# Designs tried in a protein design chat: VH-VL binders against q9h9l3. Part 5

Target 1, 176 residues: q9h9l3
Amino acid sequence: PRKMVAIDCEMVGTGPKGHVSSLARCSIVNYNGDVLYDEYILPPCHIVDYRTRWSGIRKQHMVNATPFKIARGQILKILTGKIVVGHAIHNDFKALQYFHPKSLTRDTSHIPPLNRKADCPENATMSLKHLTKKLLNRDIQVGKSGHSSVEDAQATMELYKLVEVEWEEHLARNPP

## First folded at step 24 (VH-VL)

Design bb6
Fold by ESMFold2, fold request of step 25:
Structure bb6 (fold): chain C 176 residues (1-176), chain A 123 residues (1-123), chain B 108 residues (1-108)
Amino acid sequence: as target 1 above (176 residues)
Amino acid sequence: EVQLLESGGGLVQTGGSLRLSCAASGFTFSDYAMTWVRQAPGKGLEWVSAISGWEGTTYYADSVKGRFTISRDNSQNTLYLQMNSLRAEDTAVYYCAKAPWEFDSGYYYFDYWGQGTLVTVSS
Amino acid sequence: EIVLTQSPGTLSLSPGERATLSCRASQSVTSDYLAWYQQKPGQAPRLLIYFASNRATGIPDRFSGSGSGTDFTLTISRLEPEDFAVYYCQQYDSSPYTFGQGTKVEIK
């Protein structure tokens, strides 16, 4: 059977005025929430804005960070052939410069049954923080020291499990 | 199951043109980059061209640049190779092959291959 | 362009023996962006190994890959009759994507 993982990434600002989002951390967890990968990643471009309030990335994290091209290879090795779960996952794939097959991608920001469980409009885009609080009774992304991509990936997997049976059956009947 | 079926090969004169097609089934075609690899009789493998699924970005070997054009029709699940100004050294079996993912930039290995179609270029 | 040089050109072995095939790159191949393929006479290539060491779906565990940088190895721990074929390495670090010239594994 096809294995499932959850991913979450943190980005820093590169390019003019720090407006380009470049990958600086990636965390991958398995179905049970065990960490398979968690690395700080050195972007190929100069970092203009660490975005620490949201990313949690600081200069010290970059000192021994894995260069982007190497880290991407490590990440792709883990993701290839698996169902990959994320929240607003298109942004993570864009930062990886990699687009996982749509048929193997699950985005908790766009699953109508999950919104229904949270008593939210089925087609609304809900934040990970909001869904996690509502459905798992857990506070994540607390404070202003930045997000934890491990915590976020684990929460994303737990959220998907709430609708996994229903959604996988839906996708089997309605291939993308 | 994944299937790739090449067609359009045959005998063609030097300087002529030929269009190869590859019909794909058993996977979501637009999710994956596609490629052409050729093998001259009794020789090794030579990468020819690739195309991404999402943006349609194309890549070519130097030996075919300006003469060959790769394209795809995601609505028909079909990959194409337009070959112009054919030369004797273009004689080969042409394989259609699938990458295991879609890239915004071109890092490909090939997990499924068609059975190939023979192109023979005569003088 | 990254040139891949395979050695030996031909490897003559008996069933049950261990085969060791080498692939050397003209410059470093980042993040083990290297694959191995098997091709039997009259057939299309089949993917064996990707990212230098990962076995492709349905490939027996007697096949293993190793190496990094410029030096890569394919090992067949115990040759079976169906393993006598030509083997190619391929890099996908940079365009143009290149193949080695092949190593033929033949029955002794």
Scores: ipSAE 0.071, ipTM 0.696, lowest interface PAE 6.9, mean pLDDT 89
Fold by OpenDDE, fold request of step 25:
Structure bb6 (fold): chain C 176 residues (1-176), chain A 123 residues (1-123), chain B 108 residues (1-108)
Amino acid sequence: as target 1 above (176 residues)
Amino acid sequence: EVQLLESGGGLVQTGGSLRLSCAASGFTFSDYAMTWVRQAPGKGLEWVSAISGWEGTTYYADSVKGRFTISRDNSQNTLYLQMNSLRAEDTAVYYCAKAPWEFDSGYYYFDYWGQGTLVTVSS
Amino acid sequence: EIVLTQSPGTLSLSPGERATLSCRASQSVTSDYLAWYQQKPGQAPRLLIYFASNRATGIPDRFSGSGSGTDFTLTISRLEPEDFAVYYCQQYDSSPYTFGQGTKVEIK
């Protein structure tokens, strides 16, 4: 069986108006929630908006941040050959400018059995915060200091584990 | 178990055409970029062409651009290489090779290779 | 394009000896986007190392990759009879993806 990891990224705003979402932090945890990777990342372009209240990223975090190209390589080394779990993970992959094989990707924002378990509409997109509270009785993304990508990645993995058996069987019968 | 099986190689005259096929199995074919790599007799390896899995975006080495066409049929798990205007220097064993992810990721090596099919171009 | 130069061209060794193969790039390979392959006579290449230092699945511990920037090394700590083959490095930093010219490891 393939190893499984969960990923969560934080983005800042770059470009003339800060409308471009650029990777500024990435966290990866293993099946047990152990941190495999957690780095601040320096975008290739000037940061216009740190989006601190959501991203948790501040200017001081960029002083020794890992350049994007280097960070991407480090991340890809970890993800290669693994099942990657994330929440709304297409945003993370877009920011990474990397797309993991769909057959090896698990997006907790699009798993109907998970929503069902949380008494949510199966075809709705629920937030990680809501699912985590409902199913794990845990509060994440609390306050105005921004998200913790490590915390979010860990929560994502725990959520997936709740439906792993059922979902993996479903995927085996219905490959994406 | 990942398997790649090339076919379609043979003897062809200069200026002629040939179509290679690569039958893939053991993985979700459409999820991965596929490539052709060739090796002239007694020589090294040369990247020839690549195609993405989802969008079907194609890429070519300068040496074959305008003459070769890479394509794929995801419903048949098959990769193709249409070779036109063949030259003596195109003589080689042609390998189909699997990328570890989608080409749109921008970077790839080759984690699995077929056994290759020989193309001989004679004058 | 990035040109990869391997050295030596031929390495003659006996079973049990240590093999050190070099791959030098004409420019820096970002994020160590470098792979090593093994090819035996009449066979297809086989992936050994990816991202400069990661062993592919099923590759014995005696194979190791190291290096960064422009200088990369493949090491076989103790040659087995089945290790005598041609070895290629390949960069996937930028298109076109290029290979080294190969190093032949032959039995002395």
Scores: ipSAE 0.565, ipTM 0.857, lowest interface PAE 1.3, mean pLDDT 94
Fold by ESMFold2, fold request of step 25:
Structure bb6 (fold): chain C 176 residues (1-176), chain A 123 residues (1-123), chain B 108 residues (1-108)
Amino acid sequence: as target 1 above (176 residues)
Amino acid sequence: EVQLLESGGGLVQTGGSLRLSCAASGFTFSDYAMTWVRQAPGKGLEWVSAISGWEGTTYYADSVKGRFTISRDNSQNTLYLQMNSLRAEDTAVYYCAKAPWEFDSGYYYFDYWGQGTLVTVSS
Amino acid sequence: EIVLTQSPGTLSLSPGERATLSCRASQSVTSDYLAWYQQKPGQAPRLLIYFASNRATGIPDRFSGSGSGTDFTLTISRLEPEDFAVYYCQQYDSSPYTFGQGTKVEIK
């Protein structure tokens, strides 16, 4: 059995008018929710919009942030060969400029048994905040000071554990 | 067990064409970037080309741009290299290799390699 | 283009001895984007080390990698008969991805 980790990222706006999403924080937790990685990351280009209300990223966080290329190498060393759990995880991989093997990827935004437990349509794409409230009785992403990628990664792992046995068996019988 | 098996090598004349194939098994082919690396007789390794898993983004060494085309058929688990306008300097063993993930930014090392197929270009 | 220069060209040793192979880059290699491969005559290369220091699956503990920036080292702590081969370093920091010219480890 492969080891399993959960990841969550926060992005800032770069490029024209700040419309490009660039990685500015990444958090990785193990199966038990222990933090394996949590760093502020400096994008390789100018930050136009910190998106602080959602990202929680402020200018002072970038002063000592790890340059993107270095941080990416550190993150890839952790993810390689592992099952990686996330929520709408494609967006995190896009910001990392990295695409984890689909057979080793678990996306809590697209797991029908998880939606069913939350009394949601199986094909619906549900927010992490919604699933966490419904299934863990916990409020995350509270207020307007931004998200915590550590909190979000931990919540994502706990959500996956609710359906892990069923979903892993499903994937074994229905290989991608 | 991961297996990569190249075929399609042989003797061709300068200016000629050849198509190499690489049959893949033992892994989910579409999840991984694939590459060609060549080794001239008595020489070291030279990267030739790479292709990403799902989107099919391609990369080429400057020495082969415009002459070689990498492609893949994910339904047949097969990687291809179409080589046109062949030159004597293209003589080499051509290896098919697998990256450990799917990538389109070019950060590849190669965890599994085929046994190679020899291409000899003569004038 | 990042040029990798390996030294020595040939390393003549006996089984049981420690081998130290060097790979030097013409420019700094970011985030340890460096791999090491073993190649025996008539065979394909085999991945030994990735990200400068991580052993690939199934590679014995006697193989270790170290270094950063421009200076990288592969160490074989105690040579076994099957370790006599050519060793290549490879950078994957920027295209074109380049290999060193190789170090041959041969029996004395």
Scores: ipSAE 0.103, ipTM 0.714, lowest interface PAE 6.4, mean pLDDT 89
Fold by ESMFold2, fold request of step 25:
Structure bb6 (fold): chain C 176 residues (1-176), chain A 123 residues (1-123), chain B 108 residues (1-108)
Amino acid sequence: as target 1 above (176 residues)
Amino acid sequence: EVQLLESGGGLVQTGGSLRLSCAASGFTFSDYAMTWVRQAPGKGLEWVSAISGWEGTTYYADSVKGRFTISRDNSQNTLYLQMNSLRAEDTAVYYCAKAPWEFDSGYYYFDYWGQGTLVTVSS
Amino acid sequence: EIVLTQSPGTLSLSPGERATLSCRASQSVTSDYLAWYQQKPGQAPRLLIYFASNRATGIPDRFSGSGSGTDFTLTISRLEPEDFAVYYCQQYDSSPYTFGQGTKVEIK
């Protein structure tokens, strides 16, 4: 069987008026929630908006951050050949400028069985915060200091485990 | 059980055209970038062209730009190379190969290869 | 374009000996985006190493890769009869995804 990892990223604003989302932190955890990767990442272009309220990224985090191209190589080495779990994971892949094979990708924002367990409409896009509170009885993303990508990746893996057997069987019969 | 089978090679005159095909099986075709690599008789490997999985973003070596067109049919699990304005230097075995991902901005190495099809271009 | 130069061109060795193959890049290859392939006579290439040092599935432990930046090495710790082949390095940092010219490992 394939190994699984969960990923979460934080982005800052670049480009005109800070409207472009660029990768500034990435965290990867294994099936048991152990941290495999957690680095601050320096975007290749000027940061115009740290978005700290949501991203948790401050100017000081960039002082020793890993340059984007190097960080992407490190991340891809970890992801290659594995099932990658995330929440709204398309946004993470977009920031990485990389799209993992769809057959090896799991997105907790689009798993109908997970919504059913949370007593939510099957096709609703539920936030990670709400799913984690409802299904794991845990509060994440607490306070005004921004999100923790380690905390979020760990929560994402725990959520996937709740539906893993059912969803893997579904995907085996309905290849993406 | 990845399998790649090239076809469509043969003898063609300078200035002529050929279309190569590569039949794929044993994996979800649209999830992976595909490539053509060629090898002239007795020579080394030369990357020719690549195409991403779903979006179909294409890449070409300078030596073939404007003459070769890579394409794929995800419903038929088939990769193509349309080769126009052929030159003697295009004589080679052409390999179909699979990348480990469908990343649109490139970064391809090739984990599975077909057995190749020979293209011979004569004057 | 990144040019890869392999050395030596030919390596004549006996079974059981250690083989060391060099690949040098014309400019730095970022994050070890470097692969190694084996090609036996009459066969298609086979992936051995990716990301400079990761062995591909099914590749024996006697194959190892190392290096970074501009200098990369493939090592075969104890040559087996089936290891006499041509070996290519390939960079995938920048298009075009260039190959080295090959190193032939032949029986002495």
Scores: ipSAE 0.007, ipTM 0.611, lowest interface PAE 10.6, mean pLDDT 89

Design bb6
Fold by OpenDDE, look of step 24:
Structure bb6 (fold): chain C 176 residues (1-176), chain A 123 residues (1-123), chain B 108 residues (1-108)
Amino acid sequence: as target 1 above (176 residues)
Amino acid sequence: EVQLLESGGGLVQTGGSLRLSCAASGFTFSDYAMTWVRQAPGKGLEWVSAISGWEGTTYYADSVKGRFTISRDNSQNTLYLQMNSLRAEDTAVYYCAKAPWEFDSGYYYFDYWGQGTLVTVSS
Amino acid sequence: EIVLTQSPGTLSLSPGERATLSCRASQSVTSDYLAWYQQKPGQAPRLLIYFASNRATGIPDRFSGSGSGTDFTLTISRLEPEDFAVYYCQQYDSSPYTFGQGTKVEIK
């Protein structure tokens, strides 16, 4: 079986109106929740909106942040060959300007059995916060300090583990 | 097991056309960018073209731009290279090569290769 | 384009010996976007190393990659008979994704 990791990224706003989502932090944890990677990342363009209340990113975090191109290489090195778990992970990949193979990707925002377990509509897109509260009885993303990508990545992995067996069997029977 | 099998190579006259195919198996074809890399007899390797897996975005080396067209049929797990206006310098073994991931910018190495198909362009 | 120059052109060694292959880039290859391939006569290239120092799946641990910036090295700690081949480095920092001209490791 392939090794499994979970990823969560925080983005800031760049571009003329801050509408471009640029990677500003990335956290990767292994199957056990151990942190493999956690770095602040410096976008190639000027940051217009730190989106702090959501991202948790502040200007001071960018002082010694890892340049994007370097960080991307570090991240891809970790992800290569692994099953990557994330929540709404397409956004993370987009920010990375990289897309992990779909067959090796697990998006907890699109796993019907997970929603079912949480007494949510199977085809609905539920937030990580909601699923974590319902299924893990844990509060994440609390307060006004913004998200912790490590916390979110860990929660995502734990959520997936709840449905891993069932979902992997489903995927095996229904390959894309 | 990942397998890539090229076909369509052969002898062609200068100015002629040839279409190469690469049959892929052992992986989810559409998840990965695919590439053509060629090797002239007794020479090194040269990247020729690439195509993304999802959107089919194409990339070309300057040496083949306007003459070669890369395409793919994900339903058939097949990669193609249409080569037009062939030149003597296009003579090479053409390898089908798999990228390790998918993206729009196209920076990648090649984790699996086919055995290649020989294209000989004669004057 | 980034030009990769490999040295030496030919490396003559005996089984059991250490092989050191160099790949120099005309400009800095950022993020270690550098790969190494092995090509045996009449065969397709095989990926050995990616990201300068990561061994590909199934590659023996006697193969190792190192380096950064403009200077990269492939090391074969103890040559096996099946290791005699041509080795190529390749950068994927920027398009076109160029290869070195190759180093031939031959039996002494």
Scores: ipSAE 0.604, ipTM 0.871, lowest interface PAE 1.4, mean pLDDT 94
Fold by OpenDDE, fold request of step 25:
Structure bb6 (fold): chain C 176 residues (1-176), chain A 123 residues (1-123), chain B 108 residues (1-108)
Amino acid sequence: as target 1 above (176 residues)
Amino acid sequence: EVQLLESGGGLVQTGGSLRLSCAASGFTFSDYAMTWVRQAPGKGLEWVSAISGWEGTTYYADSVKGRFTISRDNSQNTLYLQMNSLRAEDTAVYYCAKAPWEFDSGYYYFDYWGQGTLVTVSS
Amino acid sequence: EIVLTQSPGTLSLSPGERATLSCRASQSVTSDYLAWYQQKPGQAPRLLIYFASNRATGIPDRFSGSGSGTDFTLTISRLEPEDFAVYYCQQYDSSPYTFGQGTKVEIK
């Protein structure tokens, strides 16, 4: 079986109005939840909105942050050849300016069996926080300090494990 | 196993046109960017063109811009290179090469190559 | 564009010897976006190393890559008969992607 990792990224706002989502933190965990990567990342453009209440990113985190191009390389080295699990992962890939092969990607925000297990509509897009609470009885993204990408990545992996067998079989029967 | 098989090469006159094909198998074709790289006889390697897997965004070397067109048919797992206004300096073995991922920023190497197809442009 | 210069042009060695190939970039290659390929006569190139120091799948341990910035090295610790070929470095830090001119490793 192919190795799996879970990824979660935090973004800040760049550009004239801060509407551009730029990578500011990335966390990657293995199948067991062990942290393989967790770095603050310095965007190539000036940060105009740290989005701290959501991202957890503060100005002090950027002092020794890894430059984006370097961080991207480090991340790609880890992801190469893996099945990558994430929640609404398209946003993470967009921020990375990289897209993992779709056939090797698992997005927990688009897995009908997972929603079904959580007593949610199969075609609805549920938040990571909601699914984690419902299925894992765990509270994530609490407090005022913003999100923890490590915590979110771990939760994402745990959620996927709940439906891994069923979903992998489904994908095998329904290749893209 | 990843397989890339080029075809369509041959002899063509200067100013002529030729269409190369690359049949891909052993991987989910649409998930990966594909490229053409060429090698003139006895010379090194030169990147020619690339196309993304999903959106079909195309990229070209300056030496072929306006003359070559890269395209793909994901339903047929086939990559194409339409070459127009061919020149003597276009003479080369043309390799179909797979990128390791789908690129947005254009950073990639080539993890698998076909055996190539020879294009000879005569004066 | 980034120009990659490989040296030496030809490396004549015997089986069992250590081969050291150099690839120098005209400007810094960030994030170690550097690959190495092997090409035998009449064959397509084969990926050896990516990200400057990562061996591709199926590549023997005797191949190793190192370096950063403008200076990169491919090392073959002990040459096997099948290792005599042309080796190319390639940067993917910026478009257009460029290759070195190649180093031929030939049998002495």
Scores: ipSAE 0.591, ipTM 0.862, lowest interface PAE 1.2, mean pLDDT 94

